# VH-VL binders against a6w1c8, part 17

Target 1, 192 residues: a6w1c8
Amino acid sequence: MSLSINAVARTQEGKGASRRLRNEGLVPAVIYGGETAPVSISFKDNELLKAVGTPGFLTGLVEVTVEGKTEQVLVKALQRHPSTGAVMHMDLQRAQADKAITTRVPLSFINAAQSEGVSKQGGRLTVESKLAEVRCLPANLPEVLTVDVIKGQLDQIFHLSDVILPEGVELVSLLKGEDHDQPIARIGKSKR

## First folded at step 6 (VH-VL; framework fv_masavibart)

Design s45
Fold by ESMFold2-Fast, scan of step 6:
Structure s45 (fold): chain C 192 residues (1-192), chain A 124 residues (1-124), chain B 110 residues (1-110)
Amino acid sequence: as target 1 above (192 residues)
Amino acid sequence: QVQLVESGGGVVQPGRSLRLSCAASGFTFSDYAMYWVRQAPGKGLEWVAYISYDGSDKYYADSVKGRFTISRDNSKNTLYLQMNSLRTEDTAVYYCARGETYIEYSGTYYFDYWGQGTLVTVSS
Amino acid sequence: QSALTQPASVSGSPGQSITISCTGTSSDVGDYNYVSWYQQHPGKAPKLMIYEVSNRPSGVSNRFSGSKSGNTASLTISGLQSEDEADYYCSSYTDSSTWVFGGGTKLTVL
């Protein structure tokens, strides 16, 4: 699914510009990357709060519309208020069709209840990693990566290498070598 | 270990050009953003330029914008700073510094490893 | 002139603690948690001591700590040692996609 949000272009202002924006219910952000200059923008704080709470917004491609023009971007960084968690600033990188991007994609574990480890051996699936870091072209970016645990037995550990990868998608950790094939889930006995 | 070695500094007259190089080793150069930072004799640090890991994104300090160009050659593990229309106030030690990796979602912006610096003196 | 304000000097005795402030605006220190601190000994390149306000790189003594309140970040050095005598600089990312440094603070260990 595609996510979109509207933004307003802003010019560089003097001291206190960001505080004045927040007093008006606006959150400053920057769109950068590609061949064009960075653009300073702002989001309405209520719209951004709902967007950030939407699955996939911080991890997937987002369509940002500024002055009637839409760009595909990735959220590369965000600054939150230390105590309230409110977004204070956001860095958005332009997606280029021919340039590989790196982002985090949710992991989905399927068929746990149907596995022998869970259904017949008294085990239960414990998820240790909810996200995996991927590298791919924007067009190949999946919304979710699947781990099929159907053949899992009691005490089985699943690793990043067990993730089902679509064409054109790489796991960043596996590019670093086999000693980076981290555990992501286990079928074990519940203790407490 | 991470090493950054600057070269190309020297004495140059005002209005002339100079190109600095930074040779990187001990890490995957193409995974990291890079910076140029300068320090005038007896003065503090001043950020000059930024380049993203793939060279698609560049930022400059207002004092050098339009005169300096940052670039990189990932096949040679080398960062460059092309300095045009040099002024006496550009006299400084120029440091190459490593930035954030493209792998890190948080987009942290700091200077984790620095070269030894190369002195540029702009005078008659 | 520097964009971030630091005291020109600070001093302490061995074993004491000192704090160096770094004051910016809402458009840099206030808005972002991208404050970093650098130590520079005479004739040497700067060394990263603290990043993202309070994080310490591997190999940096736990005597060094960082914090932030509003538009002011602080570097605290506990258990002062003679080798801590150096210039200290703060830095921050800004909402203009630029990086700024403080003017630097000379620490003298008496």
Scores: ipSAE 0.000, ipTM 0.452, lowest interface PAE 13.6, mean pLDDT 82

Design s46
Fold by ESMFold2-Fast, scan of step 6:
Structure s46 (fold): chain C 192 residues (1-192), chain A 124 residues (1-124), chain B 110 residues (1-110)
Amino acid sequence: as target 1 above (192 residues)
Amino acid sequence: QVQLVESGGGVVQPGRSLRLSCAASGFTFSDYAMYWVRQAPGKGLEWVAWISYDGSDKYYADSVKGRFTISRDNSKNTLYLQMNSLRTEDTAVYYCARGETYIEYSGTYYFDYWGQGTLVTVSS
Amino acid sequence: QSALTQPASVSGSPGQSITISCTGTSSDVGDYNYVSWYQQHPGKAPKLMIYEVSNRPSGVSNRFSGSKSGNTASLTISGLQSEDEADYYCSSYTDSSTWVFGGGTKLTVL
């Protein structure tokens, strides 16, 4: 699915300019990368709030339209206000068809209720990681990564290596070695 | 790769002022919130101050509010702590630490990398 | 000033598991999933071991795990090794836009 948001170009830089923008209900951001110079932009805070609530906005490819020109970007950094959680700034990297991107993709655990661990052994699936960091070309970026827990028994631990990977998709942690095959879910005894 | 180097510590008398610096390298300093954390000799960790990536927001522990000022110069990749009206109970090793400000899920609410610290001794 | 409560010390033998608790209030540990844990060896700066309750940074052993129930967070270290002997601190964000630390727990590996 295609996610899009409109932005307005801006020329002012620095902390004073950014504070003034936020007072006007605008969130400063920068688009960088590729062969084109970085551009400073701003989003309307109400439109951005709606967008960040949409699945895949912070983890997937986003179309940003500035002055009628649309670019595909990834959210690479985001700063939030500590008290309110409001987005204060975003760092957006241009996606290029021939360059690998690194982003976080949601994990979906399927067939827990049908597993012996849950259905027959009184267990419950506990998710320890909701996201996995992937590296792939933009065209290969999945909306979700699946973990099939159908064969899970009570006390079974699922790891990143249990994730079903589409072709062209790598897990960044597993590229660092098998000692980075961290637990992502468990079928444990229900504690209520 | 990521390095934080504190400087400016020393021995000062109560009521005096001291300015600490933290030189950052190996990452894009302007993308990250920063912290000051202190540790009195033989005691535990105490958060002192926080500053946003652009310096527009600042938060302080009640024990230092009104006496200490956190600031940053993104053009110099440097974090500062101005300490005024120093008290004997301010004696501590002062660490600067990086907050993580990735995507929404990584937040800035933990202390990712730490400097080696600089000792401030307030005594008469 | 709100502080998080940790036991002063815990001990274990090599190969055993130990758990360190970190108790706060609803306005810090209870309200937020921003609990982190730090390891400090004598004369060294603290090192991040766990963030956001249960996440491990790259390079931290899977013997370290974190959890939270109500106002209490826990750090569990399985398969204890001599190099685990250190001070451990928990930290949490608060409703007042502040960060608090626990008093620290000295882990002794016998």
Scores: ipSAE 0.000, ipTM 0.450, lowest interface PAE 12.9, mean pLDDT 83

Design s47
Fold by ESMFold2-Fast, scan of step 6:
Structure s47 (fold): chain C 192 residues (1-192), chain A 124 residues (1-124), chain B 110 residues (1-110)
Amino acid sequence: as target 1 above (192 residues)
Amino acid sequence: QVQLVESGGGVVQPGRSLRLSCAASGFTFSDYAMYWVRQAPGKGLEWVALISYDGSDKYYADSVKGRFTISRDNSKNTLYLQMNSLRTEDTAVYYCARGETYIEYSGTYYFDYWGQGTLVTVSS
Amino acid sequence: QSALTQPASVSGSPGQSITISCTGTSSDVGDYNYVSWYQQHPGKAPKLMIYEVSNRPSGVSNRFSGSKSGNTASLTISGLQSEDEADYYCSSYTDSSTWVFGGGTKLTVL
């Protein structure tokens, strides 16, 4: 799943230039990484708002076209206005087919209601981490990582090692060794 | 207007526990990721922990994993650091700091406002 | 030690320009535009001076500027003033979902 969006190149950077762009209904962004120098660009705010609301745009590869040139990028960060949620700035990293990328992928916890901990022991699933940082080639980037909690008991803690990993995908924390296996969810008491 | 006030520091023996608090005011606390950063006397800065705006994601430095727990209470505008199994090398001024929000990723990449810090001394 | 390398000290005279380097690897400074710089006066909390490589927060003098080339970020202070005397720290996000700091640079103005 790849989306496409058009952008316009810009030559001015900094707070003053970005503020002027937003007044004109444009959102500043930067494309960086790879062999080519960083490029300052802008998106039309209505096109970007629609794109950001589309599944896969923030987590997958995106095609950005600027001045007739199309590049594959990954959204590494977006800055939102704290109270309005309006996108104020975006950082886009170039993807190279033969270079591993590091990014954050949503975690999906399945089968909680069917687990013994929830169904028979009065527990409730509490999610401590909604994202996991992965390293993989762009072609192997998953849209979501699954944690199956079906066998969970009351007071069970789930860790990064419980994540079901597709081929070619590694969890960054676990690359440091098993002792870096942080907790990501728990089935806790709900009756007390 | 943005204010962060740490409390709970003090002198504690090795192996004991201590809980730090950071009271936030002047902004919508629930919109921002929060950090703990420490500085040993006469030394440099060391990141300790981060918690996302909604508390769903937590990150820790390797030196404190398994011993420290970061948490927040958005209804009280308060950030916490529970420090267990304290070691002499944990002696430092502990700062809370605010991160500018990247809502889609539950985090931030820099420390925009800092508290004044609270000193934790781990000594026999 | 520190993951990011800074010189221990730099010095300059009032009105001059100085530059402080911050060298990491491709897994932090090289692959991310999330380098920030902090000023710390003795006995005080750090203050954000530069974020996202080159952006200044409101209220920070335009004498402070940031840049990056490859794995090295730089903080430049032009028109040096006595109140600039402080410790300066760089920081970067890493591909391990951690935040690292440089060892700090003591700036002396004389």
Scores: ipSAE 0.000, ipTM 0.505, lowest interface PAE 11.6, mean pLDDT 83

Design s48
Fold by ESMFold2-Fast, scan of step 6:
Structure s48 (fold): chain C 192 residues (1-192), chain A 124 residues (1-124), chain B 110 residues (1-110)
Amino acid sequence: as target 1 above (192 residues)
Amino acid sequence: QVQLVESGGGVVQPGRSLRLSCAASGFTFSDYAMHWVRQAPGKGLEWVAVISYDGSDKYYADSVKGRFTISRDNSKNTLYLQMNSLRTEDTAVYYCARGETYIEYSGTYYFDYWGQGTLVTVSS
Amino acid sequence: QSALTQPASVSGSPGQSITISCTGTSSDVGDYNYVSWYQQHPGKAPKLMIYEVSNRPSGVSNRFSGSKSGNTASLTISGLQSEDEADYYCSSYTDSSTWVFGGGTKLTVL
């Protein structure tokens, strides 16, 4: 099932209005894209922080309800303080069935314990990237992308090209060429 | 290195006022939210107030709201707490604490550096 | 008593592991991943040990770890050492854009 969150429409915009919203425990956001005009909205900061902590919220399709109208959106930009992670602003893009979307999807690494690198060679799986940027139509957006490390040996490095891709899903980095096949995990000797 | 030094504590009678200062050094003061946290003798920590990096946003614990005012002077790297209408329950060591930066959101989520504290005793 | 509930005391022997709980409500610990833990030795200022539930600042031993499940956050100290004897406080951000502390837990190393 898709995640949902309620929002309130905003009529005032600008830095002064945004500061007043935050003083009331509200986080400003905007819904844009598609054929309808952009809508300025706000979320309650406690509801938003809980939602942001929910798996799939930042990476999948989200249903936002504003004044009884529900729209399917993607989180396209999230302004956070670098250290605290406090959500300060959010850009939400309307999903259109016939338009490719670009978003981040969680990576799931399976069968590490069964690999020779881990089970027989004293290695440990170290995950270097927890997300991959994908391009696909909304209907093809996966909730997770799987990397099967069963054949992993000690010192093996797994790359984006090792991700199992569903039909209709592309990895954005790989569209930029072979040099962008970045490491995502490795089986290395465990650190003490 | 980061250093915070509180001053201005002392003995004061109920109903009177006192101003605390916190001198900061070793970091860019204007990039950080700042907090006051207090601890009554033999008791636990109690959060008092926060001020954003630019001084535009302030929040207070309900116990001090309307009586205490937090302020800062970024040109002097100094944080202040103006304490009015003091009560015996305000007796505590007052700590200055640094919060992590955020540009637009008023507040912070943890206290990474603390001063040594200054004792305020409200007694007749 | 008002904000976050911690046990008044915990004890352990050198080399053992202990866990200190910090229980709040959905409006603080439950809804936010902004729990931090502080160590305080007698007569000293508090020191940050864990922030944002499970992150350690530079210089804090990896024997200290944090976690959260629902409305309860936990601090675990493994390989307990005599210098770990101190008061430990949890803190959380709240729905009101304020902070609350736990009542504190006195750790005794026996």
Scores: ipSAE 0.000, ipTM 0.436, lowest interface PAE 14.0, mean pLDDT 81

Design s49
Fold by ESMFold2-Fast, scan of step 6:
Structure s49 (fold): chain C 192 residues (1-192), chain A 124 residues (1-124), chain B 110 residues (1-110)
Amino acid sequence: as target 1 above (192 residues)
Amino acid sequence: QVQLVESGGGVVQPGRSLRLSCAASGFTFSDYAMHWVRQAPGKGLEWVAYISYDGSDKYYADSVKGRFTISRDNSKNTLYLQMNSLRTEDTAVYYCARGETYIEYSGTYYFDYWGQGTLVTVSS
Amino acid sequence: QSALTQPASVSGSPGQSITISCTGTSSDVGDYNYVSWYQQHPGKAPKLMIYEVSNRPSGVSNRFSGSKSGNTASLTISGLQSEDEADYYCSSYTDSSTWVFGGGTKLTVL
């Protein structure tokens, strides 16, 4: 199912406009890109908190509805309050169904504790890359990319080629050739 | 093997302060959010506090806001809970628990590993 | 009062199936897929049994399953065994960026 959130259009204003919005419990954002002009919008802060907490909202495609019109967007930038962590501003880029996008997707390493390297050989999984750059059509964008380390032994190194790729998804580094199959994790000797 | 070990519990008088520690091992501590969860004797679980992987985000239960402070030292793989103005109703076993990974929006908001707990008794 | 409502107790015989409910509001269970379930034996720390409504961690028996309908999540344990006797707690993320627990359910296997 698709992630969605409602927004309210706002007029372009000078300095202090964003501060006024936040005082009213609204978070300013901008939708840009594609064939149409940028649009200034705002989200209700409690609705945005729900959305940001949903897996895939910050990395995947999101449907934003403004004045009855729904657009698919990708979160390209997020500003948080320095002390509270509350979302202060967002930049949202329009997605076009027929144009490939390039973005970074989180890597999820599963079954480390159940691997022989960790469970029987005293090893520990050390993650060297937490994100992988992908190219795909918007409809094919995954929320996460999985690396199954269940068969890992002590001293094993996992590479980008070990990532389980869904159909229509390419790893940008691997498109550059076999010599760009960089390490992403290893099971190394535990210090304990 | 993921391991969390709490320490610092004990008997303390109302109005005093106490600091709890949780030593983490068997995983990259700096990649995970951490929680404190407590359980009063014979009662259920109550969530207390949250800290993100880098310490930039912190959340507290209403019952402890303004009195408790969660912090972490990623260089020492240690989580802390500073408990000020303690009340008899703060008496509980305090557990540290591991939360979502480095990228919070790709994780789940659950507690996958728990320590064995440390008892805090607030009495006169 | 607990934010999430669970029955205080439930019982079953070996080999039976039982279900424990966890009822919240739209601001927690209803609007999010962040319901988790924990098993606690006397004197022990809680153990994660189910996360994100229906997912099992590695090492948890497939006799344990989770589901959700509206504002109510459910934990079902099939093929009851004596070692399943424990307290069970549900938990959910909330609109306020907090976590809440249910009051707990004592499962007795008779």
Scores: ipSAE 0.000, ipTM 0.441, lowest interface PAE 15.3, mean pLDDT 82

Design s5
Fold by ESMFold2-Fast, scan of step 6:
Structure s5 (fold): chain C 192 residues (1-192), chain A 124 residues (1-124), chain B 110 residues (1-110)
Amino acid sequence: as target 1 above (192 residues)
Amino acid sequence: QVQLVESGGGVVQPGRSLRLSCAASGFTFSDYAMYWVRQAPGKGLEWVAVISYDGSDKYYADSVKGRFTISRDNSKNTLYLQMNSLRTEDTAVYYCARGSDYIEYSGTYYFDYWGQGTLVTVSS
Amino acid sequence: QSALTQPASVSGSPGQSITISCTGTSSDVGDYNYVSWYQQHPGKAPKLMIYEVSNRPSGVSNRFSGSKSGNTASLTISGLQSEDEADYYCSSYTDSSTWVFGGGTKLTVL
């Protein structure tokens, strides 16, 4: 993981307080869950922008340091400014080592260009789902889940069951039954 | 001043399709995730679907997954629910509801404003 | 069946306090601070009364309060008034990125 960010504790929150923080280049956030009541914090917007751009930050475990104390958290909600994309608020849930978490992990489709469907049959990979919901212990949370489409033919549809799962990781949809094995990508005809 | 007005409900036979609309006003529609929630006559509330502020993320209740499609047109301030392969158990008042102001993730957590609802009756 | 358990009914007299429970599991109520409560009068749309366990929207009386202990969230209505007579629903976000409701509680004020 190697993802970490520093934060500053805040004594209170409210509509006016959040506006003031953003005017000072600070982004309000809340850490909640576990044994402790929610704690209001803030991030420097330039540090948060860099962190958010780092692969795995929004989907993986993050170490947040507040006044010298570090906690593992998961980003559960993120509010962005509609036109600028700047982060306006974050909800962070404390991770517990012995407790399963659920979150969304990016899907990476590999070997599309080398597949017969793309390379020989004039097809193109169309991604229908970019994320998959997983359940696992925090230590087992992957940064990405891969789907190997190397054997794909033209008109082939790939499903959640085609995802390569690391040890200790389950797909939430597949836990609900086989009728929840939704399409995630296809190799379709390319138009000229 | 926030208003949500549903339309498109009616009586339809099993196996048919119906499209619901929700017209939003009094707020910046494109800043909010939107929900559909239904209530069968005399029964409780059941969440149906949610869509993120920009339409990039969508989640469905298991009972409607594969049959219903949620969509939005931010230029028209309108939310839609396309209902295919309707079943008698889909009979309900369908409410449009606004999500929290968390606009990127599916972590919109509550339903802060609700429309008046539109009745969908699926019967032969 | 509803995913969250509420009593089917509760009753109280004007001026009293009543509490409605909403019991889930660690995968919903226990793990998340995303419990909300809704009031529904007959023939009307639901109205948000409490969000994120204990927060009140503007315009909601401070007689309404929310709390959570473990896997059980509670809505408390103090100084009970006749206009409070309604159905009350709890809702929670879940580990499956879904939203679930309780079965509803009919509050009678007599």
Scores: ipSAE 0.000, ipTM 0.488, lowest interface PAE 11.8, mean pLDDT 83

Design s50
Fold by ESMFold2-Fast, scan of step 6:
Structure s50 (fold): chain C 192 residues (1-192), chain A 124 residues (1-124), chain B 110 residues (1-110)
Amino acid sequence: as target 1 above (192 residues)
Amino acid sequence: QVQLVESGGGVVQPGRSLRLSCAASGFTFSDYAMSWVRQAPGKGLEWVAWISYDGSDKYYADSVKGRFTISRDNSKNTLYLQMNSLRTEDTAVYYCARGETYIEYSGTYYFDYWGQGTLVTVSS
Amino acid sequence: QSALTQPASVSGSPGQSITISCTGTSSDVGDYNYVSWYQQHPGKAPKLMIYEVSNRPSGVSNRFSGSKSGNTASLTISGLQSEDEADYYCSSYTDSSTWVFGGGTKLTVL
């Protein structure tokens, strides 16, 4: 749970400032939210690349240290260069223990091979959504949300309501009503 | 209830300046990136400018780069578009639009709420 | 031309399905899964119908679906209703960190 990364404070604004930072191997980012003012920061590109490749960094709570001060944050948004995959910008939101957060959590589909749809009816699981938007307190943020497809038949569609929810975790779409129970996976015919 | 209300449109002569405002309510404005999108009379939509949730990063369409400046005041929940050196082809309804932040992206790649627009007419 | 290519018009009858195409290049539609679709009735602001190729926002009927193959994204409307008559626009993120819209398609329901 203690994923961490160091950052350096920087001055906001300036024409071409973000471009100049990237040319120096630094990635601009901003920490915002909570009781304190937003802070513009930068990460060393090589350190950030290692961090982003670590499971849970983009979806869980992260400790960011700036000039000896450590804060818990969520990666709210991340922009990558389309050709290189290099991180170009990152938005980090401060976590508050008593304030609900909204973020996206990866979906894991289990028991597809054991389902009747796949094992006996010639189907294959096709995943339509890899992430689900959740609302919870920071302490309740899961690393992954599970969908059990063991009872799946051929042509079965799985929806957000099929997600196994831990205590204290809500799916944002389902808070808007039953008509927002979107498809997330299907067991379809494997024949062309 | 999310609301975006544009203002500041009007009739201006070519070469002059105009400032548009967008008042946001019903959500935490400082958590969202914002954009301006325009639509010329009888034509399609054209994205104009984007600003990050804190104003530290900005992107512009090539057609307005160097002439338009997007800005925001999070203490007033207001988005701005400063339009300088206006041309007749800038005549359009200008929409304020909100996007959602996404874990894989620092900007918004879609526009989930739109204002009703404000008309800018540039004519001699 | 930098705009995404859409047919100028498409028509259908109530209960039918129609599909609107949106063709770009590898630098926008092809390389990114950030295609969105907007519905606009005359005199009204656009409304988000589909985002990130195939996702529906809350309040949008499941009669609307999105897909992508290569450099072409598609919006499909099944069970066509008279209220679906509107202009439809696609949009995509680009490798220049900008957004581009399609020219728009007028859907007529008769």
Scores: ipSAE 0.006, ipTM 0.428, lowest interface PAE 9.7, mean pLDDT 81

Design s51
Fold by ESMFold2-Fast, scan of step 6:
Structure s51 (fold): chain C 192 residues (1-192), chain A 124 residues (1-124), chain B 110 residues (1-110)
Amino acid sequence: as target 1 above (192 residues)
Amino acid sequence: QVQLVESGGGVVQPGRSLRLSCAASGFTFSDYAMYWVRQAPGKGLEWVAVISYDGSDKWYADSVKGRFTISRDNSKNTLYLQMNSLRTEDTAVYYCARGETYIEYSGTYYFDYWGQGTLVTVSS
Amino acid sequence: QSALTQPASVSGSPGQSITISCTGTSSDVGDYNYVSWYQQHPGKAPKLMIYEVSNRPSGVSNRFSGSKSGNTASLTISGLQSEDEADYYCSSYTDSSTWVFGGGTKLTVL
């Protein structure tokens, strides 16, 4: 099951229209891309705030329903109020089945407690990156990427190249070259 | 060593207010989201509130929304829960707990370290 | 009042294995890999045992393992020891940006 949110179509009425919507507890947004015209929409601000806080909403495919029609989109830009952090505007790009997308996916680290570095050598796993940028077709977008640290020793550093990649998924940093193989976790001495 | 120490609990009448504090040490407090979780005597665990690493995002359980306010002071390594309009059903041990390190979508998914808790008793 | 369903109690003998289930819906356990498990001894704070369905924190025995099938997550404890006697709670993140807990399971080691 994918994430979904309801929206209402709106007619753009000039520069002041978005300010008026926000005063009514509505957040203006635009769906664009694909082979069709952009559509101006609005979300209820409390529903959008909860959705934005949900894992996968900013990183994965989202189903937006407008007047009974559902579209798959990616969040491409989000504007927040400088002091409150409230969402002020959102840009949503239509996903196309045959076009690669670039987005961020959570990293999951498994088997740290079973590693020799943690279990025998007094180490602790410290995660330095929670997300990785991927490029893939929409159908191949994973919910999570796994890093198996079972063979880790004390002072071991894990890099993006240690991520287990499903078929059809590429790490954007590694496409830029081997010198972009960033550290993502380490087993270091506990600071307890 | 990660330590979380709660304080501020006590006995209070319905309709009154209490402010709980959680003093953190042994880690970089400003890098972690923080939670409040409560447990009524003899009952199970119930999530109350969460605050992001920088204090910009806050979420609340429906049972406390509009009455409780979570906040933090990163310069003092301290988490707070302001509890207003207290009800008898708010009687519980209140735990502070640490969330995940910084993530771009301001979420946390589990409670990795917990304090010892502070008892709040709301009685008439 | 718990959103996730756990058996109230489970028991086993030293050296045996037991499994505790945690059943939710697609809006929590089913659609997310954000299930965690907590051990609570009487009068003590909870301790994280499993996070993100199957991962163990540093210092947790490999006798503890987690898994998930559909809307049901499971905690399995192998080689039961007397110190495993405790209450166990599952928890999951939800599509409403909330966290829910199971009702808890009392494990008795006889």
Scores: ipSAE 0.000, ipTM 0.435, lowest interface PAE 12.8, mean pLDDT 82

